# VHH binders against Tensin homolog (tns-1): the designs that were tried, part 12

Target 1, 170 residues: Tensin homolog (tns-1), of Caenorhabditis elegans (h2l045r38to207)
Amino acid sequence: MKDRKEGVQVEYITSRLIVLSCTSETSERKFVESLLKASQQIQNAHNKHIRVWNVSQRRHDISSSLDAIPFGWPSETAPSLEKLCTICKNLDQWMLEHPLNIAVIFCKGGLERCAIVVNAFMRFNAISATDDSVDDRFSMQRFSERFLGPDGPPSYKRYLGYFSSLLSGR
Below, E stands for the ipSAE of ESMFold2; O stands for the ipSAE of OpenDDE; V2 stands for 0.75 times the mean of E and O plus 0.25 times the DockQ between their complexes.

## First folded at step 6 (VHH)

Design y1 (from p5b with D98T R102S S103T L105V; framework vhh_podentamig1; at its last look DockQ between E and O 0.01; V2 from the best seeds 0.00; counts 0 for: pae O 11.2 > 2, placed apart)
Fold by ESMFold2, look of step 6:
Structure y1 (fold): chain B 170 residues (1-170), chain A 118 residues (1-118)
Amino acid sequence: as target 1 above (170 residues)
Amino acid sequence: EVQLVESGGGLVQPGRSLTLSCAASGFTFSINAYGWYRQAPGKQRELVAAITSGSTLYADSVKGRFTISRDNAKNSIYLQMNSLRPEDTALYYCAAYTEWGSTYVDYWGQGTQVTVSS
């Protein structure tokens, strides 16, 4: 597997779910430059139908470029189950409010936290009445496999398995 | 230079079965996921079934009737289609994903026609 280019990368996971991420090695100047470009690209494509969740450290110095809801947790840790449920419910509700609504998951400092949220949302969708598209589930699974594939961290896989088990009782 | 070749399509009566095959060639690494897509006349191509190293996925419209499987030793996948209906009439394409986590189909086959009619 090859890492993507330095800077903030825009990746559509589904037609309605976008990941914005950059590597932890991205320089501050490249980060700011590429974030502005990514923000403009997304706004031009989807205008008022964008909502962004930041799953990394909150930044106040770039709020005009990307107004992101702070939902982050420390790198290399797992979020609380409650936090994971909350972000999934928020994503689901946003998707329900309008068919053109696009959810954006943003992480400065690697792919891992985005992959965890995308995987959790995939599992949430499997039991939700909101959207039951096999195409979307497959796309989310494929994206998640970059972090959570066969060689991925077993502890995160177990954690997401517990999340899925808990959801099945809802 | 991966090549995907579908076979097994044809004209069948409603309620009957077909097995589609897709043979992959021209690569060194195992393909990490395959999909079967279909495209009816005048409609968009849609995912019907997919298989990864750890799971299978099916469109709701074929759940319980279609089964995807793979033979990694032969670099082949199969789609067993039971209880066929007229709405299953389409050109069926094999698709391959070669990179972990890629959301894009890397290779498409040429398609095999399935027609379900009395």
Scores: ipSAE 0.013, ipTM 0.459, lowest interface PAE 8.1, mean pLDDT 79
Fold by OpenDDE, look of step 6:
Structure y1 (fold): chain B 170 residues (1-170), chain A 118 residues (1-118)
Amino acid sequence: as target 1 above (170 residues)
Amino acid sequence: EVQLVESGGGLVQPGRSLTLSCAASGFTFSINAYGWYRQAPGKQRELVAAITSGSTLYADSVKGRFTISRDNAKNSIYLQMNSLRPEDTALYYCAAYTEWGSTYVDYWGQGTQVTVSS
């Protein structure tokens, strides 16, 4: 984690799922500079087919530039299962609306929140039985495990278990 | 309460210049960075210029034409816009960014309209 570059980073988890994140140690100067670059990169690549979900504190700059949807929660906390489910459904709906649509998960202050969402979305896709989602499952899993661990902390393991149960109607 | 108030917008012919001002007030803590954004009809809001401690940033479309500056004594930032083009027509917003502990906050003005037309 320490070798991660300062500033907003663009990472393609899948061809249609991007994590846009910035470490908490990033200076505001670097944040602004790198945010512009990252935004331009994504916009140039995908034009109007971009939807952003902000899982950190509300940021009007990224919200305005990329039409970000506010779904933030405090760092080092877990979102409500309802919120997590809503995010997954929104992601899925957006990507189903048009084949060129891409989803961006944005977080300022770390990657843990992104990892939670990506992991949840992986689980969501698993029950949706879409062929393309299956192929991307391992990418999402690898990303999640990178920050949460193979099994995640015990608390997250239980939490995500509850989420899976919720998805299954149990 | 924190407030940002923009001024200086208006109608100008292509090639002319305008200077936008943003007056900031109500801060109980230091602002780390300021920025100017714009939103044209039917388009998303985009960063035009930003300024922070010892650095400035410009969108490619305005480089060489626009200049952002800051007056700390007046708690104000400015956007000097030269060689204006019709495509610069937009509502221009002032933004302020701050870090307070682990909290990141941005503030926005209501905007000032810039219209470039012959």
Scores: ipSAE 0.000, ipTM 0.233, lowest interface PAE 11.2, mean pLDDT 84
ESMFold2 (binder alone), look of step 6: mean pLDDT 81; pTM 0.817

Design y1m (from y1 with Y34M; framework vhh_podentamig1; at its last look DockQ between E and O 0.01; V2 from the best seeds 0.00; counts 0 for: pae E 14.4 > 2, placed apart)
Fold by OpenDDE, look of step 6:
Structure y1m (fold): chain B 170 residues (1-170), chain A 118 residues (1-118)
Amino acid sequence: as target 1 above (170 residues)
Amino acid sequence: EVQLVESGGGLVQPGRSLTLSCAASGFTFSINAMGWYRQAPGKQRELVAAITSGSTLYADSVKGRFTISRDNAKNSIYLQMNSLRPEDTALYYCAAYTEWGSTYVDYWGQGTQVTVSS
């Protein structure tokens, strides 16, 4: 991840799922500047069909522009399984409300938390989504493996395994 | 407790000037950046100006008219607003960005109303 550009990055995981994030190495000036650009980009593309889930600490600077929902937890920690389940359900509900709705996962300070949510959502979709989401699930897997795959923490893999068990009613 | 207190807002005629002030207090860690935002009725909150370690950022709509400055000793920022226009009417918020351990934190004031009207 050393080659990641400074500033807030916009990454489409799927056509309807966006990760908006910046590394901890990003200066505050660059963060603010790039956040404005990223926000404008997303707004121009999707307008009123945008909802943002903030998985970092509460960010008031994006709340009014993107209606960010606070679901944050401390960096390098795992969210409760209950919270993770709630996030997945909220994402799914939003996408079901309108076909043009876009979900944005926002995190300041890295992509690890985003990867956790994306991976969880992939697992959620595997049991609840329609058949047309198979390709999206694969894309989500590819993204999450960047951080939770072979080079990711084994503890996260175990954690997500527990999450899958929870989803299955076990 | 962290507090941001804005002042200097008011009612002015077009073409006039105002200076907003924001005083920050209660910070344990250093403030990395501060800025001014505004929100007009029925509109989204938008960045007006920000300042970080001597660098400044301005919205296109205020470039050349507004100037942000910072007094580090007082943990305060100022917004000199010249050539005010009716479209500058909004509630202006002060924001501060800092780090708390490995976590990024933002703080906001309650806002000061700026009304530009003939």
Scores: ipSAE 0.005, ipTM 0.226, lowest interface PAE 11.4, mean pLDDT 84
Fold by ESMFold2, look of step 6:
Structure y1m (fold): chain B 170 residues (1-170), chain A 118 residues (1-118)
Amino acid sequence: as target 1 above (170 residues)
Amino acid sequence: EVQLVESGGGLVQPGRSLTLSCAASGFTFSINAMGWYRQAPGKQRELVAAITSGSTLYADSVKGRFTISRDNAKNSIYLQMNSLRPEDTALYYCAAYTEWGSTYVDYWGQGTQVTVSS
């Protein structure tokens, strides 16, 4: 029985949205080794159609392995609403640029920050009407509920409610 | 060998409709998706709509007005453009994407002009 998985894990949230994450308890050696393997895995599957947003602390190995765009904020804090809106717009624009484009959200240090972004993007899609796949929104909701569900921190639920209000204009 | 041939462009008045067609020929390998791009004078080329076997994607500026469709038996896609606006004026390109292409778009058509004026 495994109580946790060590190393970088690859999870498809939708056909076009991937989360790469690892726990903060992952050793540095295992992190570097598994990051390279995960990078090769997604590049082999999707080639030139990958763009990565790093929502954790910037690191040279992440930048060199994934060419990741830095959009991080400190663990156990909330991002600014401006940052959250910006990453959602960037994800949407990337998806619009090519139908095969895959967005990747990367976080070293657990699932929390990835779940916040995925939930925010789900809400953005429901309001924006740029792309409105019900199946994709359900998949994003299921993923984000693993952290932000009934047992998750209530402050993030309220925060994401405020984000939705901001997007709608009131 | 692969050819994409657009047709259906022209001059139309604002508020009217137009249907673009693109026929693909000469391919012997998998084409995952097809789509329409447009380029207005002095602007960069932008995606308008794309279609796969299971999904469609539209630019925000055309959502609700344009509809892309695909006929696999004829290797063709279509763009129904309703409620046309002067800002829709552009050269419209058909595009095709393959599973193992080395570029964003693997094949381009030569384009068909759509002009919405007066």
Scores: ipSAE 0.000, ipTM 0.181, lowest interface PAE 14.4, mean pLDDT 78
ESMFold2 (binder alone), look of step 6: mean pLDDT 81; pTM 0.818

Design y2m (from y1m with F27S T28I T98V W100T S102D T103R V105T; framework vhh_podentamig1; at its last look DockQ between E and O 0.05; V2 from the best seeds 0.00; counts 0 for: pae E 11.3 > 2, placed apart)
Fold by OpenDDE, look of step 6:
Structure y2m (fold): chain B 170 residues (1-170), chain A 118 residues (1-118)
Amino acid sequence: as target 1 above (170 residues)
Amino acid sequence: EVQLVESGGGLVQPGRSLTLSCAASGSIFSINAMGWYRQAPGKQRELVAAITSGSTLYADSVKGRFTISRDNAKNSIYLQMNSLRPEDTALYYCAAYVETGDRYTDYWGQGTQVTVSS
């Protein structure tokens, strides 16, 4: 947890990939307030072209307001490789359905889980070999390294290595 | 567990007022915040108003018209809706947020229908 502001934060990783998250230290009052603002911001910007993947515990408020898909796992744990593959495929499918579609990765209780998904998606896109994704991949890398780099859990690096092996068929 | 029961919905003409009520039961002392949501046909559910231990929150579309309040003695929250508009037509839900340790849980009522029509 680096010096992050309290409340739900909206961060564009790419033009079509948003991380929506708040720290575990955020009060419920601040969470509700900031969630309202963040939700309105995203809704105003992207309307019906929004899909949310909740990687934290199931929340009906965010799930209902932003049409979130529950893909959560406990904090400080790693998701199954199968789950990561599924979320990456779902993200990709949504992005391909319409050029205005944006994907939101939502997490209440830190950014580590978001970083895992973003990093996985980066690796997924790398093997898909789309020329227009180089800058996006770099942005995803920079984001994920904030939390999975030198200051992140070493186990995540190993885990993501396994994920890459899986993607490559090794 | 927390149970929520809404009441007070109905059919009203534009410009009129309604008051929704939500009664909470169960582990009510664990509730950190409560709120009202609404969902119109074909639209996503949206937050209308919320109340915490220290503040009240409102969607921009209802500011100045709606008021959320709480009666601790009755374990209830209320939504006073004034100057109702056709666009306020929706199924209104009561929600309660509970945080216990590292667990986050939200509870919902069954909803009460509000219809604003001439």
Scores: ipSAE 0.006, ipTM 0.278, lowest interface PAE 10.2, mean pLDDT 86
Fold by ESMFold2, look of step 6:
Structure y2m (fold): chain B 170 residues (1-170), chain A 118 residues (1-118)
Amino acid sequence: as target 1 above (170 residues)
Amino acid sequence: EVQLVESGGGLVQPGRSLTLSCAASGSIFSINAMGWYRQAPGKQRELVAAITSGSTLYADSVKGRFTISRDNAKNSIYLQMNSLRPEDTALYYCAAYVETGDRYTDYWGQGTQVTVSS
């Protein structure tokens, strides 16, 4: 895998979509301290306009000041299509409620689950496209293809194809 | 570089309160975050609470009962522990998290014992 700074990293996928992630090799101490730093950074930038979805295993032994919504599934598996549809609807509704609202996708244990959600949201947006969503779609595609591109795991690509088919038939 | 000294532990009855203190010395301007961990006999060390300039984390087992605070003028953090339970009995460690560039370094105190008798 690519070299990456240890600890929780903050990546803007679009101006309104952030990924917070760390590798599974991140130590507990580095995770806790860097999560606090990342939380401070995004809250300082966006104040009350932040909502966070945790797409990794919930930490039952901590509560973050970010108050992440638990929406995760086990690593190296595919989520249910209904779960994926639900998180996309929640993201869409949050962003529609206020133009300053920022959605944050959080994953402890690598970027793959975040990439699945970002790709799914890209596909979800394509069925309701606006001019602004075209630029965001390309940004989401580039991010997700870092991990789901031609050399990525075929099971996720097949699964996201099924998700697109579901959206078309909805 | 950073030295941490805990104080305030002791023996208390269930339902009572206790305040832990941790004084930091040395290169304290480089501390990104500080926190409290605890270790009960036969258990792994676990996070209790952590704090930066404006953000906090709490273990779910202590949320609503414990409050972490920081006093930059005194280079100290505090843990107010209310409604103490026997399961809170542990050796409590102060920790400081220092980030320099892309490197992380943790400093630990020696610990202060909290015993909630039943």
Scores: ipSAE 0.006, ipTM 0.329, lowest interface PAE 11.3, mean pLDDT 78
ESMFold2 (binder alone), look of step 6: mean pLDDT 85; pTM 0.852

Design y3 (from p5b with D98R W100Y R102D S103T Y104W L105T; framework vhh_podentamig1; at its last look DockQ between E and O 0.27; V2 from the best seeds 0.00; counts 0 for: pae E 20.0 > 2)
Fold by OpenDDE, look of step 6:
Structure y3 (fold): chain B 170 residues (1-170), chain A 118 residues (1-118)
Amino acid sequence: as target 1 above (170 residues)
Amino acid sequence: EVQLVESGGGLVQPGRSLTLSCAASGFTFSINAYGWYRQAPGKQRELVAAITSGSTLYADSVKGRFTISRDNAKNSIYLQMNSLRPEDTALYYCAAYREYGDTWTDYWGQGTQVTVSS
C-alpha cells in the first residue's frame, strides 16, 4: 500500500501470528533502523518463543535480529502449492509445540506474499487446527483481503482454491 | 559473491576491551549497510550495531560501550567493544546488506566467538 509507513512494521494478525514487513521503497538506512526496533519489540514481548519465516526471495538467509527460516519466492508470484503447504504445516507445528510460541512472517518488499501465507494458513487451520477460533480466522481473512481483495485477483482465487483442494485431498 | 570473514574474538575478563574485524570480499555491487549481530547460547540472534551511509545504530544494551566503524578502503567494518560484560558472551556475526534495483540481499560471516568471563 502506497500510504504505508516507511520502515519495518509489526502487525499482529492474531495474538500468535505476526507479520513483519516493509515496502521495497524503504531505504536501507530506514530498514536497518526500523528492523532493530521491530525486532526488539517482538523479542521483548515473546523472548525465546519466536520463530520467523522469511518469504522474501532475495534475502534467503536473513537473520537480522531474529533467526529466520528461508521460504522466499519472487514478488508478484505465487509459491508452489507444496511450499505453501510446508509453510502452513511448519507454522502449525511451531505453535502447537508451546502455547507461548508465536510465528512471524517476514517480508521485505510488500505484504502480498504475507497475505498469501496468512490466507493459506487460515484455510489450513479450518481443516486441521485443534485450537482455532472464529476471531482468529476472521482476523486472518481480513488481513489477507486487505491485499488480495475480498474475492482476490482471479489468479489468486484459483490458486487458493487449488490449495484448499489439496488440503482436502481432492 | 560477497564473502565476510570475522576476526578478533577471544576470551577476556570483564571490563576489558576487544575489537572485532570483518573483511568483505567479492563485491559486485556496493554494500549499502553493515551490521554486527550476536547470538548467545539459548538466545536468538540480535542486532548489536549497524552502520549505513552517514548513520550508526546500536542496541540499547551496548550503547556507550560499543562502537561500529567502517573502512571503505579495506572493505571492512569493526566493532570496538569496551567495558565488556559476561552478558556480552556470544558468537558475533558480521552482516552486509546490499540493495540493487528492487532486490536486496544479506551476507553473513561464520562468526567469531567472544567470551567474557572472570
Scores: ipSAE 0.012, ipTM 0.250, lowest interface PAE 9.3, mean pLDDT 85
Fold by ESMFold2, look of step 6:
Structure y3 (fold): chain B 170 residues (1-170), chain A 118 residues (1-118)
Amino acid sequence: as target 1 above (170 residues)
Amino acid sequence: EVQLVESGGGLVQPGRSLTLSCAASGFTFSINAYGWYRQAPGKQRELVAAITSGSTLYADSVKGRFTISRDNAKNSIYLQMNSLRPEDTALYYCAAYREYGDTWTDYWGQGTQVTVSS
């Protein structure tokens, strides 16, 4: 089922991968209030080892409060394969740069786009020579299945199949 | 052009109070939210307090001691800081947020120094 809590929610997918999200139904006032709280929580916990990727619409009005790299695409659509490959490479490089580095995936407008990125990153790691932790893979799988399981949009599932095929060279 | 000007900082002994002010000018539109942030030496900038049309938010470290308020007629916000501690020493910044459609625009002041020292 979909998240029903109002406001920005913080969820650790792995010890080094965080999803920061709110639903599209969240009021702008509640969004601003809860974003400030969530940003504080993450920065207090991880300080200088945080990098944030925004997979929703770019928001210049909150850039100083949440310094996020823009990688967004419209809700209910599939991202470009180039974009998906680029964010996976960036996540991998960030995590390889320092063992304390934490990646944050941010989305205003639900968890589906975050789930696509988490699933893509899981597939990327399965092919890459980077960290092969079984626990992290299962955590990413469990999270993504919550939103890309049998009730998820078919376009995302088909697209992730194409992405996996691209990574394998076929 | 939009401008935010902080004032009211200074040197103060622990346990005393200060009121910070932030005057906003150059807006042809209403401001949706204001915030106070601070940056201590060797620390990252952190949220202290925020105010919208109907709610306030405080950092845990200042809750119960600091109060944010807003005067829309003067385009100003205030931070009442009571029971000041040495760890409150920082450069305090005012920020304003404006909603347009699906986007927010942020504005920042230059900061005002608060020093709490015995």
Scores: ipSAE 0.000, ipTM 0.108, lowest interface PAE 20.0, mean pLDDT 75
ESMFold2 (binder alone), look of step 6: mean pLDDT 83; pTM 0.834

## First folded at step 7 (VHH; from s15 with M34Y; framework vhh_podentamig1)

Design x1 (at its last look DockQ between E and O 0.72; V2 from the best seeds 0.00; counts 0 for: unsure alone 62.6 < 65)
Fold by ESMFold2, look of step 7:
Structure x1 (fold): chain B 170 residues (1-170), chain A 118 residues (1-118)
Amino acid sequence: as target 1 above (170 residues)
Amino acid sequence: EVQLVESGGGLVQPGRSLTLSCAASGFTFSINAYGWYRQAPGKQRELVAAITSGSTLYADSVKGRFTISRDNAKNSIYLQMNSLRPEDTALYYCAAYDEWGRSYSDYWGQGTQVTVSS
């Protein structure tokens, strides 16, 4: 399941959740150029109410351009359940800190890792917070199923089922 | 021409039931998800029920009373509305979403009115 457009793309999943992603086929020059444009776009829209989690490989050469929290894991693998729980707690805490706060999930190398985080956050919200907008849940579900739907890898679906079981057993 | 046609609305007394239908036609791609929305006079449009390939979702105000279902062979969805209340009075719309989870502006229907009153 590949991003169709070259360069960094900005997609609002909800009004407060952005996915910032880039396909693995994007050249390094195009990546750097489009990342700067995307960073300016989201800063212009949301000013200093932005926090970015990088769920792909850490890159020290661009961390000053995109002030992203390193939280990545290798492509085509699953993160530890502890890591997944930690990013969900961090997202929740950031959003509770201020109503204007926007979370950005960044991934260089396709949308699959972003889909895992969005799905996990949706599951986290269902268990820990009952006051979520059903519109936001629908948007997150549609995004997740775009890449983890019936044709998606069954191992990821089983893994996320385990994540839900871990959360519900508390 | 891409169309969504809602039907099944009407006037009902509180506590009664009603079934809404939405028929989709003119699509050249698979519809991946549908949503039922409603809008009461002077209020914002809100999602009340949704169905995707993997799940159903409901607003808290309708949980346990409303049931969404789909018939993929007919490109149709339904909303079974039980135990209707006056606050369910609204114009009901359906929306359709493609395999990439995007709605297209031309997919919204005209709506069907549901009025719950004595």
Scores: ipSAE 0.511, ipTM 0.820, lowest interface PAE 1.9, mean pLDDT 82
Fold by OpenDDE, look of step 7:
Structure x1 (fold): chain B 170 residues (1-170), chain A 118 residues (1-118)
Amino acid sequence: as target 1 above (170 residues)
Amino acid sequence: EVQLVESGGGLVQPGRSLTLSCAASGFTFSINAYGWYRQAPGKQRELVAAITSGSTLYADSVKGRFTISRDNAKNSIYLQMNSLRPEDTALYYCAAYDEWGRSYSDYWGQGTQVTVSS
């Protein structure tokens, strides 16, 4: 993230989709401190309408601070299509439960995994027709391209294609 | 300072076509994404079409009728509007975003008026 400060940063992809992440260079002390701060920020803004999906390695402190749902996978690897489907369905379900509900995608050590989830969710919404907001799609697309590349790696592009096919075939 | 200047608007009859242009200047960072917005009287501003480095997006109301394109050499964005309808009447704005997905310009341009009327 350009001009990103050290520590956990809060970024709104859409009005209801937040990405929470920190750089790999962030010290453990700063991580914990900034995580609490970010958590407080989100809580102040959205109160009881918050759910967090952790797509990084499981951490007790993350669970304690954000009550995050563990959906992590190793960095620089692709998650299983099943996992992506599950995440997307969970995100969608949460957002459908209440209009004020917001979803937080958390990843320690970078935004690439967040970008994967956001891209998948964009594709999910396109198929399910749950979210037809072109503004939100645009924001999700920009975020995805920001960290996955404008053209995306060919292998990843194919992977996402398989994901889309899976979605449309089910 | 980034400046976006829209042009190409006008008065046309339903079913006609119109092409809008947006010229960008004074940018410091690379611009990789663009959007056309419109605002009709009494309505909120809405995204009509968008173009990233690798994708295009359209509002449902304009799909199949509008085409967004870019010319990097001219630092310009275009919106080809076909089969225009009265409900397309609005002030059209251009927006630019950097490679990080952030809005490049802090301010909107003056926009270009599109009026579709018989």
Scores: ipSAE 0.294, ipTM 0.712, lowest interface PAE 1.8, mean pLDDT 87
ESMFold2 (binder alone), look of step 7: mean pLDDT 77; pTM 0.768

